# Ledger of designs, part 1: VHH binders against q9p7j3

Every score and structure here is a prediction.

Target 1, 174 residues: q9p7j3
Amino acid sequence: MILPLFPETQVHVFVYENVSNCAAIHEQLISQNPIYDYAFLDAATILYKKQVYSAIIRALEDRRDEQMKTKTIHSEVILSLSPKTEISSAFRQFSMTKKSKNIVVVKIDSKLTEEEEFERLDKLVEGNRVEFSDEELQKLIDFKVLKKNYKLDPSTLENPLASILSSIALRGYS
Positions, changes and structure headers below are counted from each chain's first letter, unless a header gives other numbers; antibody chains aren't numbered by Kabat.
F, E and O are the ipSAE of ESMFold2-Fast, ESMFold2 and OpenDDE, as the mean of both directions, binder to target and target to binder. V2 is 0.75 times the mean of E and O plus 0.25 times the DockQ between their complexes.
Where letters were taken out, [cut] stands.

## First folded at step 1 (VHH)

Design b13
Fold by OpenDDE, look of step 5:
Structure b13 (fold): chain B 174 residues (1-174), chain A 122 residues (1-122)
Amino acid sequence: as target 1 above (174 residues)
Amino acid sequence: QVQLQESGGGLVQPGGSLRLSCAASGFTFSSYAMSWVRQAPGKGLEVVSDISSGGGSTTYADSVKGRFTISRDNAKNTLYLQMNSLKPEDTAVYYCAAGWDSYLPTGEYDSRGPGTQVTVSS
């Protein structure tokens, strides 16, 4: 996928459910294995495609503007999902954990087609790929976690997208 | 009880060399990437170098690339930092750090040792 504002940057997003090896993936991330150069998100924290896209765009903008707060573009995507400025907080809120079962995987700067990237990623993730859609994300979301992460109140629960996007966009602004 | 203990620091002249060691205990050392970080007077924490759990991958800050070498001995639960061609700007407290349950690319670490002082001065 090519983003209109970043035509030279290819992005792929994958969703996996019933992943059995999140703990193993997590260990590889800790060991800084280069082949795991992705953003691994907990699907329980993701409700909309636009939420993910918004975070990706913000991360790319940060990189463009040389304002990245993290070391990698993928970690910046994770940070960009959070309304908080603290990196550790953002990762605790949105990153895949050893206990995760469903994940969203983001690849930035891919040199491969979506199918080729999937074949590569499929060797790393032991789970079932599902469509990257709002419908599928809705099945995997934990609303309690979502509400906590974005401090959603009852008045925003009918349509939380605007609140989520605002939180992402306005992070660091008061 | 995660324990990290740095050693090997000291006073050295510019152009000199030091070798730091870090003894690790209380966790599966071989399962985790390790890092050296440093803090100079009046400055924030800076990542110096990282090494993967198996030692197959290493990274360095631009300021130390070509001069410093990170390595590890998993059998001895020890992390090393060979520092050559030392400069005054390398003066800092050097810490051994473990990314315990952390995403290391963030530059944050869950555990560090008490540090060892490295002073480069004429």
Scores: ipSAE 0.008, ipTM 0.278, lowest interface PAE 8.9, mean pLDDT 90

Design b20
Fold by OpenDDE, look of step 5:
Structure b20 (fold): chain B 174 residues (1-174), chain A 120 residues (1-120)
Amino acid sequence: as target 1 above (174 residues)
Amino acid sequence: QVQLQESGGGLVQPGGSLRLSCAASGFTFSDYYMSWVRQAPGKGLEVVSDINSGGGSTTYADSVKGRFTISRDNAKNTLYLQMNSLKPEDTAVYYCARGSEWDYTEQDYRGPGTQVTVSS
């Protein structure tokens, strides 16, 4: 897909459930294997498509403004998901772990079609692809983790999307 | 094996300054981002600051932003934390921790810590 504010940047997002090789993927990420040049998110921490898009947009803005804090645009997406400014905190909060079962995978600056990118990614991820939708995401979410990550309380739980987006947008401004 | 050793902690008055150091060994220091974390009495571990492998990017917790400065000397395998304008709420054991992007594991590599006490 193309984001309106970044027409030259193609973005793809994929969701996998029942992934059996997250540990292996994680090792490749640590090794900085270029084949694994994606943002791998723990699906347990993602509730909305707009949450992911908001993080992507912020990461792209950071790159545009030469304000990236992380090494890659994909790691910047991880950082951008977090209301915290610390890189390590963000990764602990949102990144895929060795124990993850369900993941959201983001590709920035793709030169491939969605289907082509999927074929490439499908060789790396051993799991079942599901639709990138709020409906599917809500099946994979851990609300306990979500509440913790964004400090959601009864008042903000009435509109969690607004709170999440605000947290992403206002990170570092508190 | 990975070894980290913090130093430089102590007792200071509010408004005072301390400079923490962390000596690293047993790994290629320059390949890893490093963090300072702290644990105050009765509280959990809190990330204070991160610095990437090259030292060009730093992040800070909101509570310490503008007061603390993280830096590193890769030639000396040493991590630093300059703490200015210290407050009583900064009282904690401070740990040096190793990490990297995507390198989140159940076990973080940390030193034994150094005590920082801010009190009048």
Scores: ipSAE 0.259, ipTM 0.623, lowest interface PAE 1.3, mean pLDDT 92

Design b28
Fold by OpenDDE, second read of step 2:
Structure b28 (fold): chain B 174 residues (1-174), chain A 118 residues (1-118)
Amino acid sequence: as target 1 above (174 residues)
Amino acid sequence: QVQLQESGGGLVQPGGSLRLSCAASGFTFSRYWMSWVRQAPGKGLEVVSDISTDSGYTTYADSVKGRFTISRDNAKNTLYLQMNSLKPEDTAVYYCATYLEPFGSDVRGPGTQVTVSS
């Protein structure tokens, strides 16, 4: 996938459901295994493709402007999902945990085709790949978590995408 | 083995100040994000403040911004939290925590009790 504003940066996003080895993946991430160089998100926190894209774009913009707050672009993606500025909050809010069952995996700066990247990632994730779509994401979302993460109320829940995107865009400007 | 030990908590009146310390051992301090988190009675864990130990970049929860200051001494492997203008709602067990980017686990100390009461 190529983003219009970042034509030189190839991005891939994958969604997995019923993942059985999130704990094992988490251990590898803690060990900083380089083959796990992805952003692993808890799918329970993701409702829209545009939510993910917005975070990716924000992260890429931060990198472009040399304003990254985190050490890696993938960490910056996770941070960018959050309306909060605290990195630990962002990761607690959005990152995959040992208890996660469904995940969204983001790869930035991929040198591989989507299929090649999938083959690589499929060796790491023990689950079922599903389409990266709003339809599939809405099956995996935990609305309690979503509402908490973005402080959604009955009024903003009428158009949660707008609220989510504004939260992402305005992080640090409150 | 990564170890964290908080100190400096206690009882203080509203408007008072406390300075928390966290002694870290078993890891290179400068590689980590360090955090102060707190848990008030009946509430979940709340992030108070973060600091990048290498760059010194800091973030604060809105509830403590302007009142609390996080800092670190890499040479001493020590994290600090200066808490001024304390409020009763700041009453909580305060924990020192580590985070290793990009996906390191949080390690916390046993915590130190902070009680703000008249």
Scores: ipSAE 0.236, ipTM 0.644, lowest interface PAE 2.2, mean pLDDT 92

Design b42
Fold by OpenDDE, look of step 5:
Structure b42 (fold): chain B 174 residues (1-174), chain A 118 residues (1-118)
Amino acid sequence: as target 1 above (174 residues)
Amino acid sequence: QVQLQESGGGLVQPGGSLRLSCAASGFTFDDYAMSWVRQAPGKGLEVVSDISWSGGRTTYADSVKGRFTISRDNAKNTLYLQMNSLKPEDTAVYYCAAHYGKPFSDVRGPGTQVTVSS
């Protein structure tokens, strides 16, 4: 996938449910295994495609503007999901954990087609791939976690997307 | 320095066969999808066939389906195109192309001439 604002950057997003080896993946991430050069997100924290895209765009913008706060573009995507500026908080909020069951995987700067990237990633993730769609994400979301992460209240729950996008866009400006 | 070198072209009669090879170097061959493209005299570049990094997926132009077969040997960093039942309209310079995933960032070799004529 090519984003209109970043035509030279290929992005792929995958969703996996019933992942059995999140703990193993997590260990590889901690070890900084280059084979695992992705952003691994907990699907329980993701409600919309636009949420993911917004975070990706924010990260890419930060990179473009040489304003990244994290070491890698993938970590910056994780940070960009959070309304908080603290990297540790963002990772705690949105990153895949050892206990995660469903995950969203983001690849930035891919040199492969979506299918090729999937073939590589599928060797790393033991789970079922599902469509990257709002419908599928809605099945995986933990609203309690979502509410907590973005401090949603009854008034903002009527349109959580707007609140989420605002939080992402305005991080560090409040 | 990325390098691609096509070989195996030549003159063949209609109905004949050729096998093209492409030797790749200067990059991680098995990380990239590869293609054969061709350019006939007075025409633009045409994609003939594509193959995924693993070889698990292949595609063909309608004009060559059933006659051409793309394959690769990642251990040898080589791309192949088996061309059977060749037709005069297959006459072109054939190029091996590597796809880097960015628009208009593909790299190809100098090409090999294929001429199909009675």
Scores: ipSAE 0.000, ipTM 0.240, lowest interface PAE 13.6, mean pLDDT 91

Design b47
Fold by OpenDDE, second read of step 2:
Structure b47 (fold): chain B 174 residues (1-174), chain A 120 residues (1-120)
Amino acid sequence: as target 1 above (174 residues)
Amino acid sequence: QVQLQESGGGLVQPGGSLRLSCAASGFTFDDYAMSWVRQAPGKGLEVVSDISWSGGRTTYADSVKGRFTISRDNAKNTLYLQMNSLKPEDTAVYYCATHSKYGFPTRDLRGPGTQVTVSS
């Protein structure tokens, strides 16, 4: 997938449910295995495709502007999902954990087709691929976690997407 | 082995200044964003300040904005925290902390900490 305004950057997003080896993936990430160069998100924290795209765009903008807070574009995507500026908070809020069952995986700067990238990633993730869609994401979301992460209240829950996108876009602005 | 060692803490009067240092070893320092966190007696850990891997971007807790300055010297593998206009409520053990290069949960790697006491 090519994003508007970033035609030079190919992005792929994959969703996996019932992942059995998140703990193993976690260990590989801790060991900084380069073949795991993805953004691994907990699907319980993701409600919309646009939420993910917004974070990706924010990360790409940060990279473009040489304002990345983290070293890698993938970690910056994770950071960009959060309304908080604290890195630790962002990572805790949105990153895959050892206990995760469903995950969203983002690849930035892919040199492969979506199918090729999937074949590569499928060797790393032991789970069932589902469509990257709002419909599928809504099946995996934990609303308690979502509400907590974005401080959603009854008023903002009427239009959660707007609130989420605003939070992402305006992070650090007060 | 990854090691962090904080230093520079001490007893200071309100309005005084301290400069904390964190010596890092055992990992590629410039691959990681760094943070200062603190824990006051009876309170949880509080993030004080974050700094990007390159040092080009910094963030601060509201409680320390305008008073504290985080910086780093990647050539020396050292993180700094300049603390000015210190207040009694700044009294805490201060830790330096790393963040995962790939955005995986933060490495709970902290040094032993350095005590900062602000008292008249």
Scores: ipSAE 0.365, ipTM 0.728, lowest interface PAE 1.1, mean pLDDT 92

Design b9
Fold by OpenDDE, second read of step 2:
Structure b9 (fold): chain B 174 residues (1-174), chain A 120 residues (1-120)
Amino acid sequence: as target 1 above (174 residues)
Amino acid sequence: QVQLQESGGGLVQPGGSLRLSCAASGFTFSSYAMSWVRQAPGKGLEVVSDISSGGGSTTYADSVKGRFTISRDNAKNTLYLQMNSLKPEDTAVYYCAASYEPLWGRSDHRGPGTQVTVSS
């Protein structure tokens, strides 16, 4: 996938359901295994493709502007999902946990085709790949978690996408 | 084993200052991102500030921006939190937490905490 404003940066996003080895993946991340160089998100926290894209774009903008708050572009994606400035909070809000069942996996700066990247990732994730679409994400979302993460209320729930994107875009601006 | 020990807490008047320290041992301190978190009475844990493993990046909760400064000395395996212009709402037990940076906030080790009380 090519983003319009970042044509030199290839991005891939994958969605997995019924993942059985999130704990193992988590351990590899703790061990800093380089082959796990992805952003692993809990799908329960993701409702829209544009939510993910917005986070990716912000992360890329941060990198472009040398304003990254985290160590890696992938961690910056996770941070970028959050309306909070605290990195730890963002990770608690959006990152995959050992108990996660469904995940969204983001790869930035991929040197591979989507198919090739999938083949690599498929060796790491034991689950079923589903389409990266709003329809599939809607099946995996936990609305209680979503509402909590973005402080959605009855008024903002009328257009949750707008509220989410605003939260992402305006993080740190008060 | 990972060990963290906070110090520097105490009673201070509003507008006062405190400097917290966290002594780390039992792990490669320079490889871990560090955080200060706090828990006020009746509230959950709140992240106060984060600092990258190398110290090049810091973040703050909105409630403490401009007042608190996180820093670290990797040579001394020590994390610091300079707290200025303290407010009663800053009253809490403060913990230092360590996490691998790729899993920031997901694999935390915390110390026993140090009490900070801001009161007239």
Scores: ipSAE 0.035, ipTM 0.515, lowest interface PAE 2.9, mean pLDDT 91

Design c13
Fold by OpenDDE, second read of step 2:
Structure c13 (fold): chain B 174 residues (1-174), chain A 123 residues (1-123)
Amino acid sequence: as target 1 above (174 residues)
Amino acid sequence: QWQLVESGGGLVQAGGSLRLSCTASGSIFSINAMGWYRQTAGNEREWVAFITSGGSTTYADSVKGRFTISRDNAKNTVYLQMNSLKPEDTAVYYCARSWEPLYGSDTHEYDYWGQGTPVTVSS
């Protein structure tokens, strides 16, 4: 996928359910294995495609503007999901954990087609790929976690997407 | 967890045709390379064919030109069209999902298997 504002950057997003090896993946991430050069998100924290896209865009903007707070574009995506400025908080909120069951995987700067990238990623993830759609994401979301991460209340829950996107966009401006 | 269910096996005369189906249940499968293997009693499973997520196909020499593997992602199904069947094709046929999506000629590269469907080709 090519984002209109970043035509030179190819992005792929994959969703996996019933992943059995999140712990193993997590260990590889901790070890900074370059083969695992993706943003691994806990699907329980993701409600909308636009939420993911918004984070990706923000990360790309940060990179463009040389304002990245993290070391990698993928870590920046994770940070960008968070309304908080603290990197550790963002990772706790949104990153895949050893206990995760369902995940969203983001690849930035891919040189491969979506299929090729999937083939590569599929070597790493032991789970079932599902469609990257709001419908599928809604099946995987933990609303308690979502509400906590974005401090959603009855008022903001009337339009969760707007609230989430605002939180992402205005991180550091509250 | 994936569940693969084969169907379409049975008795057929030499020179006949048979179409096997393998359906993955529970979720959308568009994605992984799928393969067919066959096994006779007392022997190791023999690789027959695989199809990548993108639809590229590869066949064992023993079935090349006679068998066709295909998939329908909308139905979560992989097929094996078997033509010009020979008695030597008699076996239990297994469908499998490949861990390695680019190639699938090694049994170790498959992480999910069906229960198998028997195919008997009479002379």
Scores: ipSAE 0.000, ipTM 0.221, lowest interface PAE 14.0, mean pLDDT 91

Design c32
Fold by OpenDDE, look of step 5:
Order: C-alpha cells, then sequence, then structure tokens
Structure c32 (fold): chain B 174 residues (1-174), chain A 119 residues (1-119)
C-alpha cells in the first residue's frame, strides 16, 4: 500500500485473531530482535481503519519533519495512536501485550509486496489472518478500553471516529 | 521526580547467587512495568528481565532458568534473583521503568550496581 502523501513509503497492515504466541512475540520485541520490526498493536484498542492510517500518517509526518519522539517509526505509530504525549502511556494504551489475543500489525518502509510481507510475518505470528476492515475490527474491539483511551463520553460516542482522529491529530497541541 | 536506586551487587564465584534490588522513590510504582538491564564497558546496554504491572515476567534467553525478576509494590521495589551465575554475567546492572528499549525514551535509570562473577 502506498499512501498518497508519502508515495516513497510502502505500508502494510495486517490483522490477526486468536493469536497464541503474543507472549513470545513480546519477548522478541523487548529483545529488539530486528526480525520483529513491526508495530504490534492490541486489536482491542483499534476500532477503525482510519484510526490506524491516521496514526501512520502522523508518524510519517513526524519522521519527515524530524520530530519523532520515539526511537523507531513503528514505535512512533504506537505513540501516534495516543492522545497523550507520554510515550509510556501510549504503549500501555495501544501496544500488544503478552496477554493479547488479537493484534493489528503495521509495517512501514516495506520492500515487499503485501503477499510477500504476509508470508514473512506469518512465520512470526501464530494466529488467523482476517481482513483489515472496520467490520472485522469492530468484532475485536473492547469498547471499555476504547472509551478509556480516548476519554469518550456520551457526547462523542455518537461519532467516535471524529473524536479519535481529532485526538490523534491534535496530540501535543492542546 | 522518580529516582531509582540499585543495590546488591558484588563479587561472587561462578555458580554462586546474588539478589539485586531496585527501589523507586516516586509514586505510582504499581502503574509501571519494570526491567533489569546490564552493560559492560564499551558495549550497549542489554535487556535482562522484565515484569509487568500484573507481575508477568519475561527473560532474555541468556538468563532464562537462572534469573528471577519479582516486585513488591508496597516497597516500591523490583528484585532480580540471580542464580547459577557465570563469568559472562559480569556487568553493571541497571533498573528501568517501562519500555526504554522499545520506546527509545530515556526513562528513569539508576546509578547501577556492579556484578562480578569470577571463574
Amino acid sequence: as target 1 above (174 residues)
Amino acid sequence: QWQLVESGGGLVQAGGSLRLSCTASGRTFSDYAMGWYRQTAGNEREWVAFITRGGDTTYADSVKGRFTISRDNAKNTVYLQMNSLKPEDTAVYYCAKDYPFLTGESDYWGQGTPVTVSS
């Protein structure tokens, strides 16, 4: 996938359900294994495709402007999902944990086709790939977690996407 | 406001044991994951062990089965029980909050505690 705003950067997003080895993946991430150079998100925290894309775009913009707050573009994606500026908070809010069951995986700067990247990633993730769509994400979301992460209230629950996107876009500007 | 203080290091023979402690001075200790790292002169600091808020533990392959990380939230302290020590374990050991290697953020580090394992 090529984003119009960043034509030189190829991005792939994958969704896995019923992942049995999140703990093992988490260990590799902590160990900074370069083979696991992805953004691993807890699917329980993701409701919309646009939420993920917005975070990706924000991260790419930060990189472009040499304003990244984290070490890697993938960690910047995780940070960009959060309305908070604290990196640790963002990771606690959105990053895959050892106890995660369903995950969203983001690859930035891929040199492979989507299918090739999937084949590579599929060796690392023991789970079932599902379509990256709002419909599938909706089945995996934990609304309690979502509401907490973005401080959604009755006035914003009517259109949570708008509130989420605003939070992502305006992080650090309030 | 957070300060981390490591202790418990020292000289030990191969096969011996040490127990390191790291005490945090800040509030909300229980809200954060904690980790142990180690570093030798001229080398990058490497991750050793990790413990989540809930007490889930993770270890580097090099220390699995020998080291045990634990925490006491009431004392704002994280521990590293090191058994069956090897000369390769010789390093300065550091305690850190959250995920410094994942995030790249320089969270709070202590002064470190040296561990020397003689052959």
Scores: ipSAE 0.029, ipTM 0.517, lowest interface PAE 3.3, mean pLDDT 91

Design c37
Fold by OpenDDE, second read of step 2:
Structure c37 (fold): chain B 174 residues (1-174), chain A 121 residues (1-121)
Amino acid sequence: as target 1 above (174 residues)
Amino acid sequence: QWQLVESGGGLVQAGGSLRLSCTASGRTFSDYAMGWYRQTAGNEREWVAFITRGGDTTYADSVKGRFTISRDNAKNTVYLQMNSLKPEDTAVYYCATDFSPYLEGSTYDVWGQGTPVTVSS
C-alpha cells in the first residue's frame, strides 16, 4: 500500500484473529528481537481503517519533520494512535499484550510485496488472517476500551471517527 | 541514570580487526537488549548489530560474517568484534539500548558518546 503523501514509503497492514501466541510475540518484543520489527496493535482498540491510516500518517509526518518521540517508526505509530503524549500510556492503550487474541500488524518501509510480507509475518504470528476492513475491525473492537482510550461520550459515540481522528491529529495541542 | 560508555575505536588498516566495548551502568544490564550503530558525517545512524536479552544475535547484511556482537552480563558490557574491516566501515560507532516500552519504567533512547573507527586502504 502506498499513501498519497508518502509515495516512497510502502506500508502494509495485516489483521489477525484468534492469535494463539501473543504472549510469545510479546516476549520477543520485550527482548527487542529485530525480526519483530512491526507495530503490533491490539485489535480491540481499533475501529476504523482510517484510525490506523491516521496514526501511520502522523508517525510518518513526525519522522519527516524530525519530531519523532519514540525510537522507531513502528513505536511512533503506536504513540500516534493515542490522544496522550506519554509513550507508556500509548502502549498500554493500543499495543498488543500477552492477553491479546486479535491484532493489527503494521509494517512501515517494507521492501516486499504485500504477499511476501505476509509470508514473513505468518511465520511469526499463529492466527488467522482476515481482511483489513472496517467490517472486520468492527467485529474485533472492544467498545469499552475504545471509549476509554478516546474519552468518547454519548455525544461522540454516534460518530466516533471524527473524535478519534481529531484526538490523533491534535495530540499535544490540548 | 543509565549510561553507556564506548571504547576500543582507533585507526586500523583494511583487513584488520578491532574490538569495541560498551559498558553500561545504572540499570540491570541483563534486562535489556543491546545494539551497535554507526554513523558517518552527514548521514543517518545505521544499525550494525543487535543482541537480545537472551543472547540471540542479528547483523546488518553489510557486516554479516565479519562482525560479532556479544555480551557479558557480569561485566555489564557488550562487545563488537570487527574482523576483515573495510574502508566503508569507517564511522563513529555507538552503543545503544532501546528500553522496551513493554517494560515498566522504560525509556526509549540511550546512547553512548561513541568511539571512532577509521579503516585505511
Scores: ipSAE 0.028, ipTM 0.372, lowest interface PAE 4.4, mean pLDDT 89

Design c8
Fold by OpenDDE, second read of step 2:
Structure c8 (fold): chain B 174 residues (1-174), chain A 119 residues (1-119)
Amino acid sequence: as target 1 above (174 residues)
Amino acid sequence: QWQLVESGGGLVQAGGSLRLSCTASGSIFSINAMGWYRQTAGNEREWVAFITSGGSTTYADSVKGRFTISRDNAKNTVYLQMNSLKPEDTAVYYCAREGLFYSDTGDYWGQGTPVTVSS
C-alpha cells in the first residue's frame, strides 16, 4: 500500500487473531532481532483503520521532519498511537505484550508485495490472519482499554474516531 | 474459533487418483496462504504443496507433476488433486496455513484425512 502523502514509502498492515506465540515474538523484539522489523500492536487497543493510518502518517511526518522521538520508524508508529509523549507509556498502551492474543502488525518501507511480506511475516506469527478492516478490528477491540488510552468520555464516545485522531495529531501540543 | 476440516481420503490403487478437500471456517481463508502436509506414523509431517492467497503454487519435489493444489475462496476450500499415486504417498493428509507447522494447542490442524495407496 502506498500512502498519498508518502508515495515513496510502501506500507503493509496485517491483523492476526488467536496468536499463540506473542510471548516468543516479544522476546525477539526485546532481543532486537532484525527479522522482526515490524510494529507489533495489541489489537485490543485498535478500533479503526484510520487510527493505524494516522499513527503511520504521524510517524512518517516525524521522520521526514527529523523529529522522531524513538529509534525506529516502527517504534515511532507505536508512539504515534498515543496521546502521551512518553515512549514507555505509549508502548505500555499500544504495543503487543506477551499476553496479547490479537495483534496488528505494521511494516514501513517494505520492499515486498503485500503477499510476499505476508509470507515472510507468516513465518513469525502463529495465528490467524484476518482482514485489516474496521469490521474485523471492532471484533478485537477492548473498549475499556480504548477508553483508558484516549480518555474517552460519554461525549467523545459519540464520535470516538474524531477524538482518537485528534489525540494522535495533537500529541505534545497540550 | 476457526477450524479446518479435511476430506476426500481413502483407499486407492497405485496409479489411481484422489481429490482432497479442506474447508476452513472463518474469515481467514482468502487472506492466508494454505498448504497440504502429510504424515505417517512415527514420522514428522512433511510439506506437500502450497498455495498463496494470490494463487501461486509450490510443490515438494516428490509430488511435482502429479499433485495439483488449488483453492476456491468463495467456498473457503483448498483442494489437492493427487494423480499417479504411489504407495509412498500413503499417509494422513492435513491442510494448514502455510508457515504454521506446529502449534502448542493443535488448533491449526484438522483431524486429517487418510490416504492409502496399495500396490
Scores: ipSAE 0.000, ipTM 0.204, lowest interface PAE 13.9, mean pLDDT 88

Design d16
Fold by OpenDDE, look of step 5:
Structure d16 (fold): chain B 174 residues (1-174), chain A 122 residues (1-122)
Amino acid sequence: as target 1 above (174 residues)
Amino acid sequence: QVQLVESGGGLVQAGGSLRLSCAASGRTFSDYTMAWFRRAPGKEREFVAAITWSGDSTFYTDSVKGRFTISRDHAKNTVSLQMNSLRPEDTAVYYCAAESYDWGTPSEYDYWGQGTRVTVSA
């Protein structure tokens, strides 16, 4: 996928359910294995495609403006999901953990087609790929976690997307 | 709540060795990636080494590769740093740290020890 505002940057997003090796993946991330150069998100924290896209765009904007707070574009995507400015908080809120079962995987600056990238990623992730859609994400979400992450209340629960996008966009301005 | 207590620091001559130890309190030691950081006089704290939850993976800052070895003992809730071929530039206060999400950023670590001083003389 090519983003209109970033035509030179190809982005791919994948969703996996029933992943059995999250702990192993997590260790590879910690060891900074270049093969695992992705943003691994806990699917329990993601409700909308636009949520992910918004975070990606925010991260790309930060990179463009040389304002990245993290070391990599993928870690910046994770940070960009959070309404909080603290990196540690963002990762705790949204990143895949060793206990995760379902994950969303984001690739920035891909040189491959979606299918080719999937084939590469499929060697790393032991799980079932599902469609990247709001419908599938809705099946994997933990609303309790979502509410906590974005401080959703009854007045915002009717339209969580608006609140989520606002939180992402206004991070650091509240 | 995890409390970290470092030990093993001291004065050593260049080329010598030291073994630092960090004792962790609590019951969730296996949930944390453990790391060592150091702060030299007048300098910022820097990453030295880390070991994953299971101990399967380790990584080091470039300047200590081949000289330092990090290890952990789950039965004793300890993490150790074996420091060989020490250099004067290794002089620093060494800190033990614990993190659930280790991305190599000091601010991300959940718990820190008080530090143990290592002095390497020329």
Scores: ipSAE 0.007, ipTM 0.245, lowest interface PAE 11.3, mean pLDDT 90

Design d9
Fold by OpenDDE, look of step 5:
Parts: C-alpha cells; sequence; structure tokens
Structure d9 (fold): chain B 174 residues (1-174), chain A 124 residues (1-124)
C-alpha cells in the first residue's frame, strides 16, 4: 500500500490469529534481530483499520518532522497508538507479548509487494493469516483492554473510532 | 509487581573485580528482561547492561564491553553483573531494573521495576 501523503513509503499490514510462537518472536525483538524489523501489535488492542493507519501516519509524520521519540519507525508506530506519551506505557498497551495469541504486523518502507512481504513474514510467524479488516479485527479485540487503553466510557463507546483517533492525534497536546 | 534487591557492592581497587547480584521476587521473573543501570556522583543514571527474558541475548554500553558480563539464573530468580577490570569511572550506585521495552534497552523509562541500588566504589 502506498500512502498518498507519503508517496515514497510503502506500508503493509498483516493480521495473524492463533499464533503459537509469539514468545519466540518476542525474543527476537528483544535481541533486535533485523529480520524482525516490523511492528508487532497485540490484536487484542486493535479494533479498526483506521486505528492502525492513524498510528502509521502519526509515526511517519514524526519521522518527517524529525520528532521521533523512539529508535525505529516501527516502535514509533507502537507509541503512536497510545494516548500516552510514555514509551513504556505504549508498549505495554499495544505491543505483542509472549502471551499474545493474535497479532497485527506492520511493515513500513517495504520494497516488496504485499504478497512477497507476506511470504517473508510467513516464515517468521506461526499462525493463520486473516484479512486486515474491521470485521476480522473485531473478532480478536478485547474490549476491556480497549476501554482501558483509551479510557473509553459509555458515551464514547457508541463511537469508539472517533475517540481513538482523537487520542492518537492529540497525544502530547494535553 | 516485582521487588528487586541488589547486593555485592563495595570498595575495590582499580583493576579489581566485583560481582553484583539482584534478587527478584514474584513468580513472573522469567517473563521479564533485566538490566543494570548506574548513577555516578553528579551524573545522570546511565544504562550498563541488559539481558533478555530467556537469557539468550545480552547488551552492553560501550564503556563496559569486554569487562562486564550480565547473566541470569531463572531457578534462583537472580540477575548478576560480573564486573572485571574495574576503573575509577565505574564508581556509582548500581541499580537492577526489570521489564524493558524491547526497542529501547538503554532508556530507563522503559523499565517497570527498580531496586534500591548497591554502591560500588573503585579507588585509584
Amino acid sequence: as target 1 above (174 residues)
Amino acid sequence: QVQLVESGGGLVQAGGSLRLSCAASGRTFSSYAMAWFRRAPGKEREFVAAISWSGGSTFYTDSVKGRFTISRDHAKNTVSLQMNSLRPEDTAVYYCAAEPGYSLFDTASEYDYWGQGTRVTVSA
């Protein structure tokens, strides 16, 4: 996927369910293995495609403006998902853990087609790929976690997308 | 929550060695990456070393590479820092920390739990 606002940047997003090797992936991330140069998100924390795209755009904007708070664009995506400015909080809130079962994987600056990137990623993730759609995401979401992460209340739960996007956009401005 | 308690600090001459130990409480020790930080007098806290949850990966600040070794014992719920060829500039209070973010090992804010620290003094 080419982002209109960032024409030189290609982005791919993948969703996996029933992943059996999250602990192994997590170890590789800790080891900073360059082969695992992705943003690995816990799918339990993601409800909308637009949520992910908004975080990606925010991260890319931060990079463009030389205002990144993290070391990598992928870690910046994780941070950008959070309404909080603390990096540790963002990672705890949204990043894949060794206990995760379902994950969303983001690749930024890909030089490959979606299919080619998938083939590469499929060697790393032991799980079932599902469609990156709101329909599939809503099957994987943990609403308790979502509510906690974005401080959703009954009034905002009617339209959680608006609240989530606002939280992402306004991070650091309150 | 996890409680961390450091030990092993003390006075040592330059060129000497010390072994620091950090004892972790709780049942989830194996799920945490562990790190050592230090704060020298008049300086800010700085990253020293980190080890992954499995112990399979280690990371060091440049100034201690080849001299310090971080290790962990899951059975004992401990993390250790073997410090060899100590220098006066290694003088600091050393802190044990737990659960760093996987992208920013050298950033203190990425760690959830901290020990009280153990003082290391290296004389010339």
Scores: ipSAE 0.007, ipTM 0.260, lowest interface PAE 9.4, mean pLDDT 90

